# Ledger of designs, part 129: miniprotein binders against q56419

Target 1, 326 residues: q56419
Amino acid sequence: MEGRTLEEVQEEVFKRHGVLVPKKELEDLAKALEEAGLLLTEKVEARLKEEEEKLKRERPMRLAGLSYPEGEREARAFLEAFRASYPGEGEEARVLLMPHLEPSRVPEVYGAALAALEKTPPPERIYLVGVAHRPLKEKAAALPVPFQTPFGPALPDLPALQALDALLPFELFNTPLAFREEHSLELPLFFLKGRFPEARVLPLLVARRSPELGEALKVVLRDFPGLLVLAVDLSHVGPRFGDTPLTRTLAEEARRRDLGFLERLAEGEPEAALAFLGANPTRIDGVEVVASLLPLLRERKGKVLAHRLDLEAPTLSAVGAGTLVL
Below, E stands for the ipSAE of ESMFold2; O stands for the ipSAE of OpenDDE; V2 stands for 0.75 times the mean of E and O plus 0.25 times the DockQ between their complexes.

## First folded at step 9 (miniprotein)

Design o18 (at its last look DockQ between E and O 0.04; V2 from the best seeds 0.00; counts 0 for: pae E 12.6 > 1.5, placed apart)
Fold by ESMFold2-Fast, scan of step 9:
Structure o18 (fold): chain B 326 residues (1-326), chain A 84 residues (1-84)
Amino acid sequence: as target 1 above (326 residues)
Amino acid sequence: GSEDLEEELEQAIEEAEELAEQVEEHEEAGRVDEAIEAYSKLAKELARISELARRLGDEELFRRASEEASKASDRARELLEKTK
């Protein structure tokens, strides 16, 4: 090839074979990919069916060893370190809003939630409402099985879950697979189980606003009183979320948006909180949860204990997190 | 887990299939610049398929995808060098 141009080499290849890549070669590639895709689809479907069957018995830990320690003693030390990250005093919560993003990014916000739980009498049950990160067959769902944690299994409150199911116009236990990998429940549950080891749980996911869920929960809470926990993150800004790179102005707008939302909730004005966000375009996942739970949030006054906009410098993006006690 | 890798592999195969169709359409239409771009993207997705197959222990898919990634990359280079 030395002493020949690349053009001359390519011309020789073309002359010998008529084309650089035969149509049959591309057809054979496409057929091989289609065949591999079909086999993989069958394998994935079989595995999902197996996982769904497992979820009828228990929900295993997915983030142990990644977001929190696997061992009970190490998990306890980890939890106490988060409490120590918040120097303030908590307040008794009837309703607690806390984040579900990676705890190590906002330790003082989780610490504020722990401070509130210290001031709260141990509940018999926790209504844990997270955000669905995978499609649900209905607007909301629950999974009525033990959720594993480093502190032992968080047991479901079956009578309360059944009472809730009976009041809803849809099947509550409609999408078990949506719970297989759901950090909006797993991460708050780690902290809640660590503080209230005897409390039973109602693990609930909201995908779209469901006023019927809020109305049903209001009825169920009268007969089955407990702590209501909204596990939601606040502003999502920057390229990681499909937006322009974070600037000082956008960061300040995100902080004002988060705090304006939380302060209106703290005044017992959830409709005003939603209207405030409507005037300011935002990617707050808590909107659908708050909109669903309006009957439980009205006229409950409280306090914002902590707020942080966590900067992810490599992506010029940020996520807001807060702790609110009602 | 391995099921996550299998889901990623399924998505990579779907993307590679779409890109393979795009390279054929652009070549037949004489859109050389678009064909170069499509072949380059196809090579990247095939390389991703090969890495995912390796992690899943699928030696045959690893070998086939690696070979096809090399061919797509070579085709992009040949088309680029032919462009005067």
Scores: ipSAE 0.013, ipTM 0.531, lowest interface PAE 7.5, mean pLDDT 84
Fold by OpenDDE base, look of step 16:
Structure o18 (fold): chain B 326 residues (1-326), chain A 84 residues (1-84)
Amino acid sequence: as target 1 above (326 residues)
Amino acid sequence: GSEDLEEELEQAIEEAEELAEQVEEHEEAGRVDEAIEAYSKLAKELARISELARRLGDEELFRRASEEASKASDRARELLEKTK
């Protein structure tokens, strides 16, 4: 958009495609592009630098008013509704695997996570391990700042984060901009903070399998006990992910992979879970997280509380989500 | 709808391919200012692809486009710094 107004872009899209893209969508796109740092303007560089400097102080909400309510009262009602969507009872979690998918797509899966959290004594700290959907400088990263939520800030456990950094062969506090829009942390954190308002958090992202992370965390967890949360989705199938439109066969394969993965995790066999996936043909999102956390998942028996393969009808694609307690 | 986003994605890919060709042409010709401009445009279009891919849920394309957008941005910055 060098020198082009949003109106000119809108007109060009209309001329080329016969589609009138709403100005707001173009504004949101332009903003997303600016925020992604992909515009080489002094303005964008300055803004990225400003955003990076802000991320030294706090991580603001990005999905408030979109994926969950911004207001605390409404956010509490949201939690109750999600809990109500799961008719079962939870179990005490030492490890919780839960989704990071858009909550409205899989309410009962988040409800199952809430049910597990109801049976879990309030932890002093939560190790929240998400998936990096953006590149990281290292295999894993942490952001040692407060994460904003409708329930107030989720405060970092700085001592535990520092202990973890000291045990890693790489700088843990890398790529702060990767956290800015990372939903794999923000979405589960909403539920976790809502249930455990006093818990400190270690917000961790995994981009690539890091056995070092799992070994380091195993040591840190001894001195800094807490709840381990794997915020991961499962299979990603359909056109959005390079497959044909969802068929019964494709959906059955996705479910088989998801459930076979979760069941082996529930048996305390994380290596068998990874081996079962092989080349991961249905693109289970949580593979690199699980591969990083093997030392923490071994020999832990648990239960699959919920699973859903959620159809996104517009794209004829589906994403698997599950809740597992260990 | 999703069809509109797919069409927009296809177009953004085509535009990015054209811009990639322009970048190569400008770099080969030693047109540094034009190369910087083309890289900047390419980075924008790759970012658009990335966002469209994200909205469409093509995580692989999202990742790839984001990585390429970052590279295009870095290259334009590198060229800009060399001209200073």
Scores: ipSAE 0.006, ipTM 0.230, lowest interface PAE 11.5, mean pLDDT 85
Fold by ESMFold2, look of step 16:
Parts: sequence; C-alpha cells; structure tokens
Structure o18 (fold): chain B 326 residues (1-326), chain A 84 residues (1-84)
Amino acid sequence: as target 1 above (326 residues)
Amino acid sequence: GSEDLEEELEQAIEEAEELAEQVEEHEEAGRVDEAIEAYSKLAKELARISELARRLGDEELFRRASEEASKASDRARELLEKTK
C-alpha cells in the first residue's frame, strides 16, 4: 500500500466483492476495536508511566531545534538577537509579565522582557507562573525538578516549593505529565535562564483560578524573595479559536482588550483589569493566572513596554503578546 | 514521532466506535439516509485505522480494519442503490 492515498486504498476495497454487514459482523468489529484499543492503551500507558518517572527527576528540553537553538553558543546569540529587536530601555521589575507565544512571532515583545531583565538585579529565585495547556488534577501545580536549557539546568528552589506546598489546601506536586510538553514554562525559561544563570526556579502552572495560590505565594515571597514572572499570552481571536475569520474589526477589538487589560494592571488595579474584560470575549490567556495572583498585583504600578497582536496566516487567526513591568 | 501516530490511531478508533454505534442505531430506526452517511464515514475511518496500524506495525489491526472498511463501504453502496 506504498505510495497510495487514502482515496486509492478505499477504492481498492470497493472493488472487492463483499457481503452485507449483519449485526454479528458489527459485533465482531466492536470486539476487534476493543482489543486493539486495549493494546494501544497499554502501550500509551507504559510510555506515559515511563515519562512520568523521568519527569520526577528532570524536565528535558522539548523545543530545542524548533523554537530556539539547542547549542549554548547559538542559543546565546539567539537571545542577544531578541534583545536587539527591542531598541527601547527596560525598567526594573519585581513582577514581569511576558508571553509564551512562539518567540519568532513576537521578537520585540521578548526583547522588551530582556530589556527589563537588564535593569533587574539578579534574583535568588524566579517564580515562573505559566498556563496549563493540559489538565491538572488540581487548580495549580509545580514540578520540583531541574528544567534543562541550552544554558544549563534551571535548578528548582526546593525549600520555597515545599513552603508553598505546605500552605495550599491541595497537593502542589500533583500532575507531572502536564509539564511534559508545557511551552508556557519552557519558552519564557529560555530567556530567564539566559539572563539569570544563577537563579533557582519555582515552575508553576495554573489551570483554573486559585485565590489560595495567590495568598500562599504572598507569604512565601516574604521569606523567599525573588522575581515573579507571569508567562501568559493575551487575546486569541479567529477561526482557530472558534471565531469567524479575522476581520479588521475583530483585530481592533483584540488590541483594545489587550491594551486595556495591561494598562489597568500597570495602574496596580488587577481587579479592574479583570472587570474590563467582562466575559473575556477575545479569550485573553492570562486571566486565570492574574485572577490567582491578585494579592501580588494590587497597588503595584508599572509600565507596558511592548505589545503585538500577531497574525497566524495559515489559520487567519491572531494571538496577542505583551511585556509589562511592575 | 511515533507517539503522535499512536495518539492519532487511538482517536481514530474512538471515532470508529462512535460511528459503529450510530450505524446500529440508524439501521434499528430505519433511518436509511443517515445509515448511508454513517457507513460511508465508518468506512473512511476504518481505512484511516488500517493505514495507521500498518505504519505502527500492528498487522492484525491492519488486516481487520481493511476487511471491515470494505464491508462498511459495500453496505453503504447497497443502501444507496436501494434509495435510488
């Protein structure tokens, strides 16, 4: 069946003289599918169990050679090229909002984050809060292992992670497999580790808003000070996300929602930022993270350094990304 | 990678199981036009399962899915002829 299309294979089976499919043959089909499904499930379960055991020890790079270079020298040049994409000056950040969108789509937005990091004293640790793209067993999760990068491993801050876990009403270390493919941590971490090679990391994911996480983090940050990073994207509009094809009007609305959200955060008014979005008609990705972290965002004033609503040409869709320092 | 192929195969099997249930329901209810469409979709999914099974080296599933695709396709043609 080498070199055949699906249509050609289907036409070949149509040429065979066949029998009507009676109820018994339908039952035989169901049995065969069940057996195949059980065997495939066993293979998948074995692979996932193996991956889960590996993830209890380290989180490997999965986007090297795809989103950023694998080699350290090339990776450092890549990072410097991104800084050059933003000609402006940064500001010191106690809290940094940056994207997790594919870096090549929004180079100046990542460049603005690098500019902010240039003005930021090297922290002892980074609280990296991303968006879970796979289900978590709880509202939030962490993975207390080294995350590999081209700049060496980003080591976990185990004491801070344990302190955080102790303050939550749920087990923080609950869904290792959710981290396996999670680009919302891997992509920002590349830039953060490149600029702060000595910082330890608390790699955190939010699936659903957790006021408990924000209150616990406020306590932990007092005893374990560091840089808080919200690794979130903004509006998601167009057919890929369930809309009609992207129009100028929809793009203008998405930009307005993105900027209004960021500006209210920059005023230290995270509740107003969430209220501005209402039902979140442009599906800003960062809402659940911001809603979790309200205690850490209140009364922190800052500046929006960059924003872009980037067109995804194949799907006639767009995704917003921004850089905010607080 | 091969993990992507196995995920795709599992999805195709789930779709085929749903379509097989739809075919049974439509035939039981005498909904001939719906049965024709469901058999046609089932035949396409079984052909997809057959090709994925071949690529993954699952010879038994490849053979079985190919046979069942032919049977589903033949049934759809027979029903279509009756409704002419």
Scores: ipSAE 0.000, ipTM 0.368, lowest interface PAE 12.6, mean pLDDT 86
ESMFold2 (binder alone), look of step 16: mean pLDDT 85; pTM 0.827

Design o2
Fold by ESMFold2-Fast, scan of step 9:
Structure o2 (fold): chain B 326 residues (1-326), chain A 84 residues (1-84)
Amino acid sequence: as target 1 above (326 residues)
Amino acid sequence: GSEDLEEELEQAIEEAEELAEQVEEHEEAGRVDEAIEAYYKLAKELARIMELARRLGDEELFRRAWEEAIKAYDRARELLEKTK
């Protein structure tokens, strides 16, 4: 905030526009702007409180009509079109890594995830781990409410969430508002609910490395077995992400970093995957998720089904996306 | 600094001891649901002790606290299965 005096403002206006504005008029304007700002702040606070109360009962769709169709019939056709975009067969997954990038940009990667889900027996519950795009009060959070989808609500696994909360050094249900607009959960959930309509969900967000989350999840998964889904995007390169404009060389480097990371995870060596990224600096948003879930990823071998580096030509930027089954 | 963490650790240990006593009282009284809740609360306080121990560099307490957290959690799960 500027610490400028009204006298300085008056002098500046006179110098720039040749008009002497009386101090009282400037004072009245400043007071009106401050009052308008306070009213706007009060309205924003009231709306946030209303949204937070609503989130105690359900999490509504935010991307319906934008990233996927709102109607169930249209949503089903959309999902089938994504599956058809991947020509390969899936592999059964106990752990699935899939993107949360806008699906229309990488349809074959989401298609590969759908192929894996087709080969996977229906789980009783899905541990859906996304990346927090808004600050959390703690390293991780969950929201224990139904998440709306075009295929009906994805119901929370309350006993499993309570069990998980009991093994964490922080309150798991700590930041409801962070879930109001969170595409890293909403976009994968669309595909998961379409394939496994009866599965309950544990919607989890990771903001910072939480090894205690991985240790707790290892214990909880023993009593509450289910499908673990890591909803993470890979390399973020170019000016849109605070980097230099994308070149062919930088794109090739990003592809190599993404694939090197995924291949090491597929070998059951998540520490090696993290070390590889440490030696080859990158902006993979999945790093914090993988670092949190090490106990669940060790010695679990699998296969990379798909990888794409999606180019955003207008910004000379790119985001990597992949599908990995373990 | 470390003084604040040591105070938080002392408080967490005190809370865990109180919860352990509550668990015994509820079990002896046949209050199974209250015992389950108390075991889950005990597990959580032990997890907090584990995290405080990590921040203080106490590797021995870190391991012991996590082992006790899992033990408290397991007892809650055993009671829950018996009441189904």
Scores: ipSAE 0.840, ipTM 0.947, lowest interface PAE 0.6, mean pLDDT 90

Design o3
Fold by ESMFold2-Fast, scan of step 9:
Structure o3 (fold): chain B 326 residues (1-326), chain A 84 residues (1-84)
Amino acid sequence: as target 1 above (326 residues)
Amino acid sequence: GSEDLEEELEQAIEEAEELAEQVEEHEEAGRVDEAIEAYYKLAKELARIQELARRLGDEELFRRAWEEAIKAYDRARELLEKTK
């Protein structure tokens, strides 16, 4: 560690492994390593290699007992309670946009997604597209292993994943460690697996807009038809996200921005939806996903089933969440 | 720079040509699984050529490379259906 800051160690690990290690974890490890006489980088590298090897076999639950129940019976009751939170009927989905925000904060929005899944014929496979919260080596990535859920493992659609990889200018299975802790896949998957227990999954993360991903998916969906799920949150407003404290005016602007975006997607006009955000101040994490999937969203009409702006009172901040069927 | 991209493009075209020869040899020999693998590799190399063409501003190559990638992919799918 001579002459190296924690920031330098964090950057070195990221360059070698494509993972950002939290500063508190590095601080805790540094204290342990001083007593053991080991280098922080060596300890972190050994841990990351071990985790990467585990991810070659399966992706374990990380949020069980926190965001959803661990037991199957409790998980089923939890799912039913979320459906009951939405008083409306769903509509059949070929494409579903749903949130990945903590479910307990927006139960009626997840309930609307469940209502749509009730009206949707069981798909053979689900293309689950989330947002990378950790850096990827490429613009997008997938992990071709079973994902554990309280309803049993969600199995990967290996033939469809291999077909997708064959049409991409980069290696699809490029950053397994990015999947170790990824709520944008784990939280929607809990609901999707509970509703469609037999469906195989293509778990996909987008870090930056990849039009090549959308073009490849259009071809793959022809041979491997399935349900496309965009797991994205909407407006992020307030000090937690670098803005001023939330006011009634800012909250109203965020709601109008979210709905204007969703309504344009519902008209089959995804370019207009993106342009609308560009014309209005925006902090929507789903922008890169929508921009990547344009070929799959054009000329596909649908309906906005639910929208909520969830207030985080201690930080005077809010996050938008919505359910859209196409 | 663009000179590095041109070199990458030349290498990708050479690889695609080699893969095209390999798919022909495997098909003639009745090595269906090897032909499928080679067709998927050919599609991927053609997708790489498409991306390099985009970065170089070659709109015609961009279009043609993707059309050829889909053809290679479709051929692999046809062979996979026959091996059921």
Scores: ipSAE 0.839, ipTM 0.947, lowest interface PAE 0.6, mean pLDDT 90

Design o4
Fold by ESMFold2-Fast, scan of step 9:
Structure o4 (fold): chain B 326 residues (1-326), chain A 84 residues (1-84)
Amino acid sequence: as target 1 above (326 residues)
Amino acid sequence: GSEDLEEELEQAIEEAEELAEQVEEHEEAGRVDEAIEAYYKLAKELARISELARRLGDEELWRRAWEEAIKAYDRARELLEKTK
C-alpha cells in the first residue's frame, strides 16, 4: 500500500470542495501530514498490517462512549430514548433505509427506524449495506468477523457471505482496513443489534455502483432470506461539503430533493428516484448504494416514516436523514 | 483497454473450464465437500466472465455466463442442503 500522490490529493480536493490548491501549498501540506504521521511510511505500514490482522478476528467498537453508551444497560436506555423521540407506530419492513449520521443530530429519524424494527418479525440475518468512507480495492467489500456492540457481538452470517462471494466477479473480503473506522455500519448496527440481538449480519460497504452486487444479492436472498438495510444519508449541502453557504432556499431545495427521492423509492421506482436526482443535482452519498441495489428495490412499495434536514448553523451546512420502509 | 479486457476474459474462460472439469471429477467420485467448493469457484469465475462480457459489449455472453453462474451456484446449494 502506498501514500496518495500530490496529483491525487489535488484532484480529490477539487472534486470534493471545488477548489484548486496551488502545488506549493499541497507540497507544504504533504510535509505537514508526514510529520503528523498521516503519510504512508514504514512505521504506518507496520501499524496498518497489525490492525489488519486484528480485523481478521473481530471488529471492535470505535464510537462507544462518543456516539452511544458503552455499557449494555445505558445502551438500552439510550435506544429507548430514541424510540420515544418518534411518536408514530412504525411499519413492518422487508427493506429499511435508515441514516448513518450522528444519531444525536436526528433522534426522531432513528426513532422511526426503531419503530419499524419493532413492527418487523425478527430476521435470521440482516444485510447491512453502508457507504465506504475509505477507498476499497473493489466496488464493494464485506468483513466476515464479529462486530462488537454494547449488546454483545453481532455475528457474521458466514454461509450467506460465502454464497454472496461465490456470485461476485471480485473478492468480497478485499479491504479489511476500510472497516476499522466505518460509522455507516457501526451506527446503524448499534440500533439493529439492540432490536434483533439474535440476528446474524452481513456487513457490506459500497464505494462505487455495483449492479453485479444487487444481482448477486437477489439470488442470495432466495436461499438466505433476511432484512435488507440501506444505511445512507441524504443531501449534503453547504460549505462543509464544498457548496455555497446554506440559505433558506437551498435548505428547502434539499428537503424537497430528499423527499422526492424517498417518495419515488417508496413507489417501487428506484430508477425514477435516481433520475430525479440527476435532474436535481445533489451530493447524496447513498446514490451508489441505491444504484447497486436496483434489483432489490424495484416494485417494492412502502412508506417514508421520517425525514429531517439537520442544520449545522456554525458551518451554514446541512445533512439530510430519512427512514423509509419497503 | 479493450484488448486488456479480452485477455482477462480469455483467462477467466480457461479458469472456468478447469473448474468445470474439477466439478465433474469431484461429483463422480462422491467428494461432496470438494464438489461444493468447486461449484462456488465455478460460479465466481462465470460471474467474472459475465462482467467482462458486459464491459466488452458482448450482451449474449453477458447473459449466458450469468445464467450459468446461477446454475453452478444452485448446484452447490442443492448439494449443501442434501448433506445437512
Scores: ipSAE 0.864, ipTM 0.955, lowest interface PAE 0.5, mean pLDDT 89

Design o5
Fold by ESMFold2-Fast, scan of step 9:
Structure o5 (fold): chain B 326 residues (1-326), chain A 84 residues (1-84)
Amino acid sequence: as target 1 above (326 residues)
Amino acid sequence: GSEDLEEELEQAIEEAEELAEQVEEHEEAGRVDEAIEAYYKLAKELARISELARRLGDEELYRRAWEEAIKAYDRARELLEKTK
C-alpha cells in the first residue's frame, strides 16, 4: 500500500476483474493487509535476529554442493583439478589478487592463484579482503567467527582483528548479516583453506573506499604479519550489469582495461592503476578495494599470472578475472 | 553538514582527553589490563579525530591525530607483549 491510494486500488480491481468493489470492503482489505504486513515484518525481524545470533558463533557454508563439493575428499580433488587447469609454476605472493567469480567459469585463473600459493610459505594468518554485495553500516566490516569449509573451519585471528578495530574510526564488527551470504569471501576462502589449513583468517568486506582501512592494516601487519588477499573481479560488461550488450570491440576494450589495471598494480603503482581506469571507463568491482589498500600496494612489484574475460553468451555479458602476485 | 562534523570532532576530542586521563591513572595504579583496554579505546578515538579532521580539511590535525593513534596502539601492544 505504500504509494497507492484507495481509489487506485479500486481502479486496478475494476480493470483486472471487471468488478466494482465497495469502498467499505476495500477499506477492510487494506486494514487486513496492514495487519498481515505487521505480522510478516515481526516474523522477518525475528528470523533476522535469530540468524544474527547464529553468526556470533560461526559462519556456515552457503555454496557447498553448488560452487564446490561439500565432502572433504571431493573438495580436495576439486582443488587439485583447478590447480591442473593452470600450466605454470606460480610465483611467491606477499599480496595475492584473485577472483571471487564462480570458479567453474575461470578455472585457469583460480589455478594460477593455487600455483602462487604453492610457492608461498604458509602464512600464520590471511587478510582476506572481499567486496560487499550487501549494504554495510560502515565503509568496511569484519566477522570474528569461524568460517566453515569442507576442509574444516577457518578460524578467526581474534587478536589481529581487535588490533585492527582499535585503529579504525568506526566499529569493525558492524554488519554481521552482510556475511551470511557473501561469495567474495566464501569462494576464495575455499581455495585458501585447502592450501593453508593452519592459517587463521581476517575476513574483511569493503563496500566503499576506506583509505583509513589501508592505513590501519599497514600498522597491524607490522605486528601481525600475514598474506594479504584481494578477492576481486575485474571488468563487468553487458546487460546483466545494466550496460550495453557485449560486442567484439567492447570485449577487447575490457581485456585491455583489465590488463592495464593489473600491469600498473604489478609495477607497484596502484594510483596509476586507478587513474588508468578513470581515463578508460569501466566497471571493476576491485576499484574500491584497491583504493582502500593503497598503502599496502605502493612500491610492491610483482607479476600477472593469468587473466580471462569470461563470456556469458545468452546475456551478451562478460566478467573479467585475474591472478596477480605482489 | 560541516557543523555536524565539527560537533562530532569536539565530542571525539573530549572522549580522547578522558581516555588519556584513564590510561595515566591505570598505568600509575599498575592496572595493566585496564590500561591496555583504555589505550585501544584511545587509539580508536584518535583515529576518529583524524578522519573527522580530514573531512573538515584540517590536514595538520589529520596527520597529528593519526600519529597519536599509532602511539596509543603501540603502547597497548607493548603492554600486551610484556604479559605474554
Scores: ipSAE 0.859, ipTM 0.954, lowest interface PAE 0.5, mean pLDDT 90

